# Designs tried in a protein design chat: VH-VL binders against p53630. Part 28

Target 1, 237 residues: p53630
Amino acid sequence: MNSKSQQQEQQPIVFVTGTDTDVGKTFVSTLLVHKWKAAYWKPVQTGIESDQGDSETLKNFKIAASTWQPPIFTPTYALQKPLSPLQAMEYEPNVDIRLLDFVVPEEWSAENPLVVEGAGGVCVPITRKLEITTDLIKHLIETSGHPVYVVVVARSGLGTLNHTLLTWNHLCDNGLRSHLFGVILNGEPNEGNVQALKKFGVNIMAQVAQCTTAHDQDMELHELPSVESLMTQQDVE
Short names: E, the ipSAE of ESMFold2; O, the ipSAE of OpenDDE; V2, 0.75 times the mean of E and O plus 0.25 times the DockQ between their complexes.

## First folded at step 9 (VH-VL; framework fv_guselkumab)

Design f1 (at its last look DockQ between E and O 0.76; V2 from the best seeds 0.76)
Fold by OpenDDE, look of step 9:
Structure f1 (fold): chain C 237 residues (1-237), chain A 120 residues (1-120), chain B 111 residues (1-111)
Amino acid sequence: as target 1 above (237 residues)
Amino acid sequence: EVQLVQSGAEVKKPGESLKISCKGSGYSFTSYWIGWVRQMPGKGLEWMGIIYPGDYDTRYSPSFQGQVTISADKSISTAYLQWSSLKASDTAMYYCARLGKYDDWLFDYWGQGTLVTVSS
Amino acid sequence: QSVLTQPPSVSGAPGQRVTISCTGSSSNIGAGYDVHWYQQLPGTAPKLLIYGNSNRPSGVPDRFSGSKSGTSASLAITGLQSEDEADYYCQSYDSSLSGSVFGGGTKLTVL
């Protein structure tokens, strides 16, 4: 039986970043992983001394509408302190994160898309050289051999306009405009912010809410765009 | 070739316990959900529940929650459906079916069925 | 009572076209969840006939086709043959029940 997801010659890598920490990147990544029947990889995990990690969170997040069992790949780096990677490394002198260390997991068969979850926002430093998440995205674009796209997770409520636009413009200014799928807003629906962002040329992919019923989660999952539709849109622009 | 082979027909009395089996072959047993579907005599299909043998995650239909137990033994590629106390109303054909990997809730392969008869 | 509604029976002569409807609601078919169809020959287990609204698995003749619109799905059989006499079931997911749902089944008689 031919899977609908196998129709594309080369499956994409979709990097999920955010405007900040705790904006719901893991939640959105989970939805996308299930929607797209994708694999999941978080290259850098911090805070393992106090948290089970986002990979485990994703693994344990059950969506009734989905029977997908996502392949989850081990982080390249897992740091103890719940800090930015750079700060966390200060407590682990023997750890030296380098961009070259980030290689797409070999276990990824490329039969399905790969969702990559970033740590924090786009300007979060991840190396001792002060390289940031944006540099990691660029690295994957240059080295993976796959189409790489970016999804920005932002809060839906008050204050998100500034953060979202700064993040969006930052990515555009760094030559990633053609790689941007769009923004997913997480929180209570806010049509005003949606319209405002659209006026600035930001593509709003969806509005989701982390604190919803199982029913609402199922509906949100269904309302997300297919990865194929997003790829097609990029080809036209 | 993907195959699901179920245990043989059962004749039981009310109050008795029963455990029927479904053995999968021709595919990675731990990589696909296995579901159970009931069909009462002359009636339609009813989804009962599913289990993922890879980690034994189990989901039940609300109508069957607490009424039956679904389990699996991945070492022998077998799923189970069991009753602690049968009722006459449990008389039915029971099918196991594999769920497709990429299509949600698609029963792509079916067992031959196990007829369970419960009578006094 | 089945969440998805099917006619209890349909009939047709050999060579004719018949259609079997499957009517759902906003919580299943209308919500955009895929519809699958199964064929159950007399005295046998169900067999997958159509998946993902309109896809045929290997071995299923092109005489069988599926479609979905709104809150309903339809199975069409062209060039009806005697071997097509069977029960047909539609199936989908229902968000309100958080689980799989089947239609009540349709008995197809070939006259």
Scores: ipSAE 0.863, ipTM 0.933, lowest interface PAE 0.6, mean pLDDT 94
Fold by ESMFold2, look of step 9:
Structure f1 (fold): chain C 237 residues (1-237), chain A 120 residues (1-120), chain B 111 residues (1-111)
Amino acid sequence: as target 1 above (237 residues)
Amino acid sequence: EVQLVQSGAEVKKPGESLKISCKGSGYSFTSYWIGWVRQMPGKGLEWMGIIYPGDYDTRYSPSFQGQVTISADKSISTAYLQWSSLKASDTAMYYCARLGKYDDWLFDYWGQGTLVTVSS
Amino acid sequence: QSVLTQPPSVSGAPGQRVTISCTGSSSNIGAGYDVHWYQQLPGTAPKLLIYGNSNRPSGVPDRFSGSKSGTSASLAITGLQSEDEADYYCQSYDSSLSGSVFGGGTKLTVL
């Protein structure tokens, strides 16, 4: 008679970060939200003086195969200037971003996963204490009460070996290896780069390309792994 | 407890306009897609389109785009299917159906149907 | 031209087992999209019978079951009863049409 809600306890939080700004984090987040029937949260959004922001972009991105309507939560901070959060605060002196302020939205029912999209890359400064995106990830691990995992979005082509390896090694060196689901490469497939990254032990969990047709977007969605399969791949240490 | 109640049968002439309705009850109307499905006499089921009453996002089957208008009024929990100019080939049974929240493209509850007859 | 192909009719004696096939393509069932099944009793609206390939909603007897393999799906009905006389439709998403498709329907007759 009715579709039954997924009855999972302790649904994961999946933090989507990137090797850089504009590598396709919002596109990948949109695919993951629809694949996993997840909620979405962009904790800090900048550039709102001229942009509706990533939450609205995700809401308006149509995927024909999906009839999922994600819960989309309001950013904890929304700043005017299209700068890093640290720099944007210089134009809004009443705003003082603190990691403690990043509380998982109470409206999240935790019946399905939560996709959290970061601002820029892993070293982007967020607070006046020079805490970075990596510190936000650690904060969520320590305070959310949910399993937290990380997905890294990277360009598929030029320059990606250096940037992806730096990002991957940074996360591993910060004690996050057991939290890493892997890297999603965004752009035209590049077999050589995939093989090179795998040789360094980087887990490539998917390759996607931003497509203009609904058919191609549907196919990208179905090629992504389930969140359950990614969780079973992680060893518990 | 979930119920979709459609407007009554219609007898029309070619060229006339028509708007039929589907009223949802027993659930949060704005939180579920509503779709329309045609069944021509002696034939199978054909998906026509869906609407999400929460924000009025509307998607049409390629076969029906430009042929009908799907709309909703969230204040009265009602979805609509509308023709600006009926053809004899529009003679069919029309069902509304709700889509399930967690299973893509699942028509989980159906209205009783509205028979539309278009003839001279 | 139904995108999903079903036999036009099947029949069986009371108490027997029948199966209804639903054959699709690489743009629908073969791409891994779920199959749903609906029962339409004579003179009534369709009713959900099986969802997500094999799940039975509350109130549907366990003698109805569904499966999916490759580009096709199957609905099985065991312990056939006269009340099972109906039309049965499979349904899936089709990426080439960017929307839902139904099978042509199968009329089940209980001898």
Scores: ipSAE 0.644, ipTM 0.848, lowest interface PAE 1.6, mean pLDDT 91
ESMFold2 (binder alone), look of step 9: mean pLDDT 93; pTM 0.951

Design f2 (at its last look DockQ between E and O 0.72; V2 from the best seeds 0.00; counts 0 for: pae E 2.3 > 2)
Fold by OpenDDE, look of step 9:
Structure f2 (fold): chain C 237 residues (1-237), chain A 120 residues (1-120), chain B 111 residues (1-111)
Amino acid sequence: as target 1 above (237 residues)
Amino acid sequence: EVQLVQSGAEVKKPGESLKISCKGSGYSFTSYWIGWVRQMPGKGLEWMGIIYPGDDDTRYSPSFQGQVTISADKSISTAYLQWSSLKASDTAMYYCARLGPYDDWLFDYWGQGTLVTVSS
Amino acid sequence: QSVLTQPPSVSGAPGQRVTISCTGSSSNIGAGYDVHWYQQLPGTAPKLLIYGNSNRPSGVPDRFSGSKSGTSASLAITGLQSEDEADYYCQSYDSSLSGSVFGGGTKLTVL
């Protein structure tokens, strides 16, 4: 039976965060969206004055192995300046982002998973109250009524260990350990870092790279774990 | 009910141009890929290309890239396959088929086929 | 010439079990891409028979079953009937070609 016949009763929401900005969250989200035949939602988009936005980037990203046309939902907030949400709001005094404003899009049929892409890293402030991405994740856990899981995107190269472990431990310390699917490393393969992170109890889901050929992207897509397998692993832990 | 209805049989001479059609009904035409598959007489199935009528994204098989043009008119839920200059070797049955929504590259519904005969 | 290899023909008597193999490579079936099967009755268009390696669409009898292992897939037909006489094609995706690939087709004759 294929994934369609084995779908769980309730589809998950998977929050994609990162160790920093520009670590490849959009790229990884795109892969996951196509792998899982998922919908996509970026709740907060900044930098629309100079960037088309991650939603559009995802929409236009072509994967030859995939014929999936992902439902893409409009950001709850779209800010002009290419800054953190908090900083960007300084240029838009009438915008006041609140956690309560983040409601799972009604257009989501919940027949397929929902990939939610966060802005920046886990400690990025998103409200004037200095609430951070972690708080948004918790909010979705509490209010969505769906299983919520987290994927951490990190660079694969030298220097990523500290950032990855800090991010991982931060999420664990905030009570999200049971919600963590794992880490996807983006960049040139680095087995040393993979092994090091595993020794610290970090689940490495995959290693991917943005600068791969179309062929490599196709292969990477199918090497990613299924959402069902990840959910099963969580149930065992 | 999902249906793909193709245009009628064609008899052409080498060098002539041809455009055959596939009309979809019973579903959202702009929400599904439509592909073309060639079957030469007594031979197997060959994928030619696909188009997404929603945004006209088109993908070709390497073997057919530059040999044919795939297009769509979403206003009338119709996909097209066309040749600028036919060859005798283009003689074949041509099928249009819809790709399923979830399983990648699944041709879940097929047209009845269009027979194209190219002879001098 | 086909990327996926099928036997040209198979035969069986009514009531028997027959299997049609589909052999691929590491760039298609072996890469984890799903295999679909189509039935083409004489003089008709192909029809979806099995999708996602082992799933049957509505209207397809349970006599038809699909499986996949390694770089190969297989279609099994139990309780063979005269109406099963047709050409059968396996199909998948190939990463090296960045596109759909079909088997060469298997002609099934019911004796």
Scores: ipSAE 0.531, ipTM 0.804, lowest interface PAE 1.1, mean pLDDT 93
Fold by ESMFold2, look of step 9:
Structure f2 (fold): chain C 237 residues (1-237), chain A 120 residues (1-120), chain B 111 residues (1-111)
Amino acid sequence: as target 1 above (237 residues)
Amino acid sequence: EVQLVQSGAEVKKPGESLKISCKGSGYSFTSYWIGWVRQMPGKGLEWMGIIYPGDDDTRYSPSFQGQVTISADKSISTAYLQWSSLKASDTAMYYCARLGPYDDWLFDYWGQGTLVTVSS
Amino acid sequence: QSVLTQPPSVSGAPGQRVTISCTGSSSNIGAGYDVHWYQQLPGTAPKLLIYGNSNRPSGVPDRFSGSKSGTSASLAITGLQSEDEADYYCQSYDSSLSGSVFGGGTKLTVL
């Protein structure tokens, strides 16, 4: 399980996190996987006693315009209770999650990007040492040997200004500004919220909504930015 | 090399059933979509449907939904196109084609075709 | 008729340049979906000629080129040769049909 040299031209890892539970991280991850022809990894999954998990949800979500079949990697940890990873371990005391266990899957060929979906939001505790999702992101930056970027999923509706700014500022305060691709707003378009967030310096990279028709989903996929264009913006600035 | 070998020509009567085959070799059969394309005599190409043999995900053109069945047997690397009741208007050349692994909806390799003639 | 419109035929003398147009709509080429081109020699199966608007697979001569603009795509053949006599089809994804569409085909005659 060794890191690669960071001087090599390499495909990126893109970490998808959110402002809150149920903001649409898996839906957005699915769109990005199909847009970028990427592989997918959910490193820690909770709630498996009653849910098949986000990897299965992504596998089963088909987009008619895309014939891409993503490689989907097994979670490093899967826990029973639908709680944060820290709390779920209280019901499985033989499980001890360590950041060092999160190694990019060896099966990833690195010919295409890797989308990594986090559990919950940026401050969700994952280890008994109270390390949070942000610490996992930093761990991947330090150890993966690949460029690592972050996408934040937020709801588009009322209330998003507070939650999005808190999440964005938290990531910037933790030295991750140069890794942030931006925010994807999920839900009914709200131009007022978009303009307000832009005034605070938040990069809104896309607006999406989960739609009922294949045509609308095809169009949303088309509107997403390429990973190459996003990397170009980060490499220059 | 990648090869798609189709079953031989068929002469049938209206109302009969038919199942034609497309055997893939030289690649991992379960890792690529296979599609079927119709070419009526003197006419152009029409997409009928595609199947991903790895999980049997199947998508049909609206014009062919309910008219044919597309299936695959991954144990013998073979895709099928099937009619439960043929019509004279089903007389055509039928091609199978593989979709490329990266570019969406790209038919990168084609079978030799199966001529189906339906007449009394 | 076909969702993608091609001229039924084009012709040219050896050494000339010909172009074959492929006109779509806002639900296919105009939505930004890639255009692929196939060559069908007389009595044979179609064969991939151009993919992703302008890319040539290995073994296709550089005198074949493709482009896309707006709702239309174009296949250009320079240095026309007798072996280029064939039917040519464009193809794209169409979001309103949730599937692939082909052009009606263009018969190229080398004079």
Scores: ipSAE 0.568, ipTM 0.825, lowest interface PAE 2.3, mean pLDDT 91
ESMFold2 (binder alone), look of step 9: mean pLDDT 95; pTM 0.959

Design f5 (at its last look DockQ between E and O 0.67; V2 from the best seeds 0.73)
Fold by ESMFold2, look of step 9:
Structure f5 (fold): chain C 237 residues (1-237), chain A 120 residues (1-120), chain B 111 residues (1-111)
Amino acid sequence: as target 1 above (237 residues)
Amino acid sequence: EVQLVQSGAEVKKPGESLKISCKGSGYSFTSYWIGWVRQMPGKGLEWMGIIYPGDDDTRYSPSFQGQVTISADKSISTAYLQWSSLKASDTAMYYCARLGKYDDWLFDYWGQGTLVTVSS
Amino acid sequence: QSVLTQPPSVSGAPGQRVTISCTGSSSNIGMRYDVHWYQQLPGTAPKLLIYGNSNRPSGVPDRFSGSKSGTSASLAITGLQSEDEADYYCQSYDSSLSGSVFGGGTKLTVL
């Protein structure tokens, strides 16, 4: 009785990755953080010489329906150049990113989910040992002590079939099939692409787009699935 | 434990300015939204706006945007509602209320109210 | 015209049950936004009575209950007592106004 309730209350980590850089990971992460009342962590931020970073973008994105104030945790690494973490380290040679340095922030109360946003896509190199975003996901699965799930953000438009299938199959081939919540398509809705991806067995969780009005953005937030419903889907296969 | 204590009743003339206050205690003032609600005589409750004192993020009801200013001074755990030029139609009871952390738009603790009378 | 419609008054004798309705639209209750209820005793500030459609905060008796269906919500009060005489307000978020809305209020009279 109590043992099941304790396991049921253990809050998940949800890793947001993408098919590519600039597919809308930060926008989708923001929606999920407000929908789920989650905390946010971007473990590796690059490009800070010219950009305030994704944590600040998330903090400043206003959603009228939500009064949630997410805990936002400091990146473990923040690098100057707008390059992959591996390449950015060439300009900061005293920085040596190691996978074991990525420890879930102790400040996370674990009373609500944690959304973790990755850098670029699933194969983006992070360490000088050529460990990639997929290795970071596996590291969190193995070391965090929490259930870990993955959300893939992809563009809704041209090219998405190829890029989404490559990303999806890569994650499945790396033993992460049981961790995949699904794909969120970002951009103008495209029913043809949705149906094609579904035929390949890809789970499309939602279709979103950044809206011009607060009303439309509020409605979009409301229609996203709850983390509880997604975890229930995993239980029934 | 959680308490919101508002400034006393005000009697004003049209055209005068006014700033009323709401002091929060028994909780972390900078970690919760605080809002203002108007109740005109014999009428119901109307949401006016909210502020997050941690970073001064402020949201106004469309009906009150440009009509009032909401602010906070986190050093003394106090929120404010301010008019630059009162109208007779501003005669009402004004409540401050704290929002709950985990439920959107939930007014969980209320101040005692400040009666503002504007009479020509 | 209040965005959330409540009856102006309801009444009941001690020990009886009353129900206070709150009717909204597709922009608020109909979009599954939570409904909160507040009690305002005569001469006092409002206080939280029910949140998240049906949850009671500490100190609220279980004879107060809330429910929601479709575009409407309902507050039920059983075992009426003289102390229940008050104004009752429902409240929800409204996406078309991008903000909170309250019902017009219901005055409960205990006969």
Scores: ipSAE 0.645, ipTM 0.846, lowest interface PAE 1.6, mean pLDDT 91
Fold by OpenDDE, look of step 9:
Structure f5 (fold): chain C 237 residues (1-237), chain A 120 residues (1-120), chain B 111 residues (1-111)
Amino acid sequence: as target 1 above (237 residues)
Amino acid sequence: EVQLVQSGAEVKKPGESLKISCKGSGYSFTSYWIGWVRQMPGKGLEWMGIIYPGDDDTRYSPSFQGQVTISADKSISTAYLQWSSLKASDTAMYYCARLGKYDDWLFDYWGQGTLVTVSS
Amino acid sequence: QSVLTQPPSVSGAPGQRVTISCTGSSSNIGMRYDVHWYQQLPGTAPKLLIYGNSNRPSGVPDRFSGSKSGTSASLAITGLQSEDEADYYCQSYDSSLSGSVFGGGTKLTVL
């Protein structure tokens, strides 16, 4: 048994959300999964009529420096239309997503962290009752029995300040401040935005770029913080 | 107990084909990478490639890409290393080794080795 | 030629301390990649000795220790014993090669 796996009695669940769709949540989740030797679960997948799905994308994403083979769990819901879950359900009248349906996969042995990828941003409606991603996060906090943390993926470039701060403040205002690991910025490096966000009290975990070479991806992987370091930081605050 | 058992020594001539085997036991064969390492007589260890029997994902060292073929039969928990045409320079000890899960590129268990001798 | 550089040989008397160095570059050992060590007794297959720079697997005596600093790693053996006579190899990942790399190996002789 690897000594590194024995150090934490209870592995965390890390929810990866974003400021919007297509900000690189799947990419960042992939990096985190490999960095932390974590399992992966996307509870709600939409657009399966035209997309292979994020789970498959993650599975097929190879990192040369990593020999980790991530356990990938099946989405609780997979919807046909490439829309928000609420909108996608309009085309599937027999599907009724409820928060109670989201149970941590039994196949998760909890020997490794679990990375959970959300759909869209924090305010994306996922139920017919207009419950949003934030409510799903809260649900997992209440029901999973594991420490739950949140990572926010945002673009690095112009316009990200507003979206990031709105998302960050939304999560804080909803009582999730103590659960926030930080923000990962995806795109061309932008130190100006990094500094600006930090002035507002946003923890910037890393800057990554999806369009990098395999070599660059490897470098980015190593720049990510360990899950242990993040957990320790939360305990001090 | 984790064990890797390799096929016996081989004596071949140049131009002949060869396929050697490595059988894993004591663990889930499809859940771990298996690698091959060459050691020429009196020389050091050289990584050749790895395969994940769960989905047959295979990675080669640039030096061995196209020179050998790595494969696996998960039904019998066996990995293979094969040559289509042997050279005298292929004379070496060949080790299979399992990669650990939580440390990248860690060869945690090794086979006993297969000696391959290629001579005219 | 090995990507990781080791001294070809080291020697020591029983009870002494010996050190084997492993020198790499920013593309392999650096601050990013872990170093593993293997022991190969004469006529036998390599065996894992140290993993993750400084961790000992079960069955490895505490007189074996590993460390890493910068682009170099080191294996230290204290209380040298006759049974320690073997070849020792460091190993890491190299980003430029996108694969595993071994040191050239060090033959340890116990005098």
Scores: ipSAE 0.856, ipTM 0.929, lowest interface PAE 0.6, mean pLDDT 94
ESMFold2 (binder alone), look of step 9: mean pLDDT 93; pTM 0.948

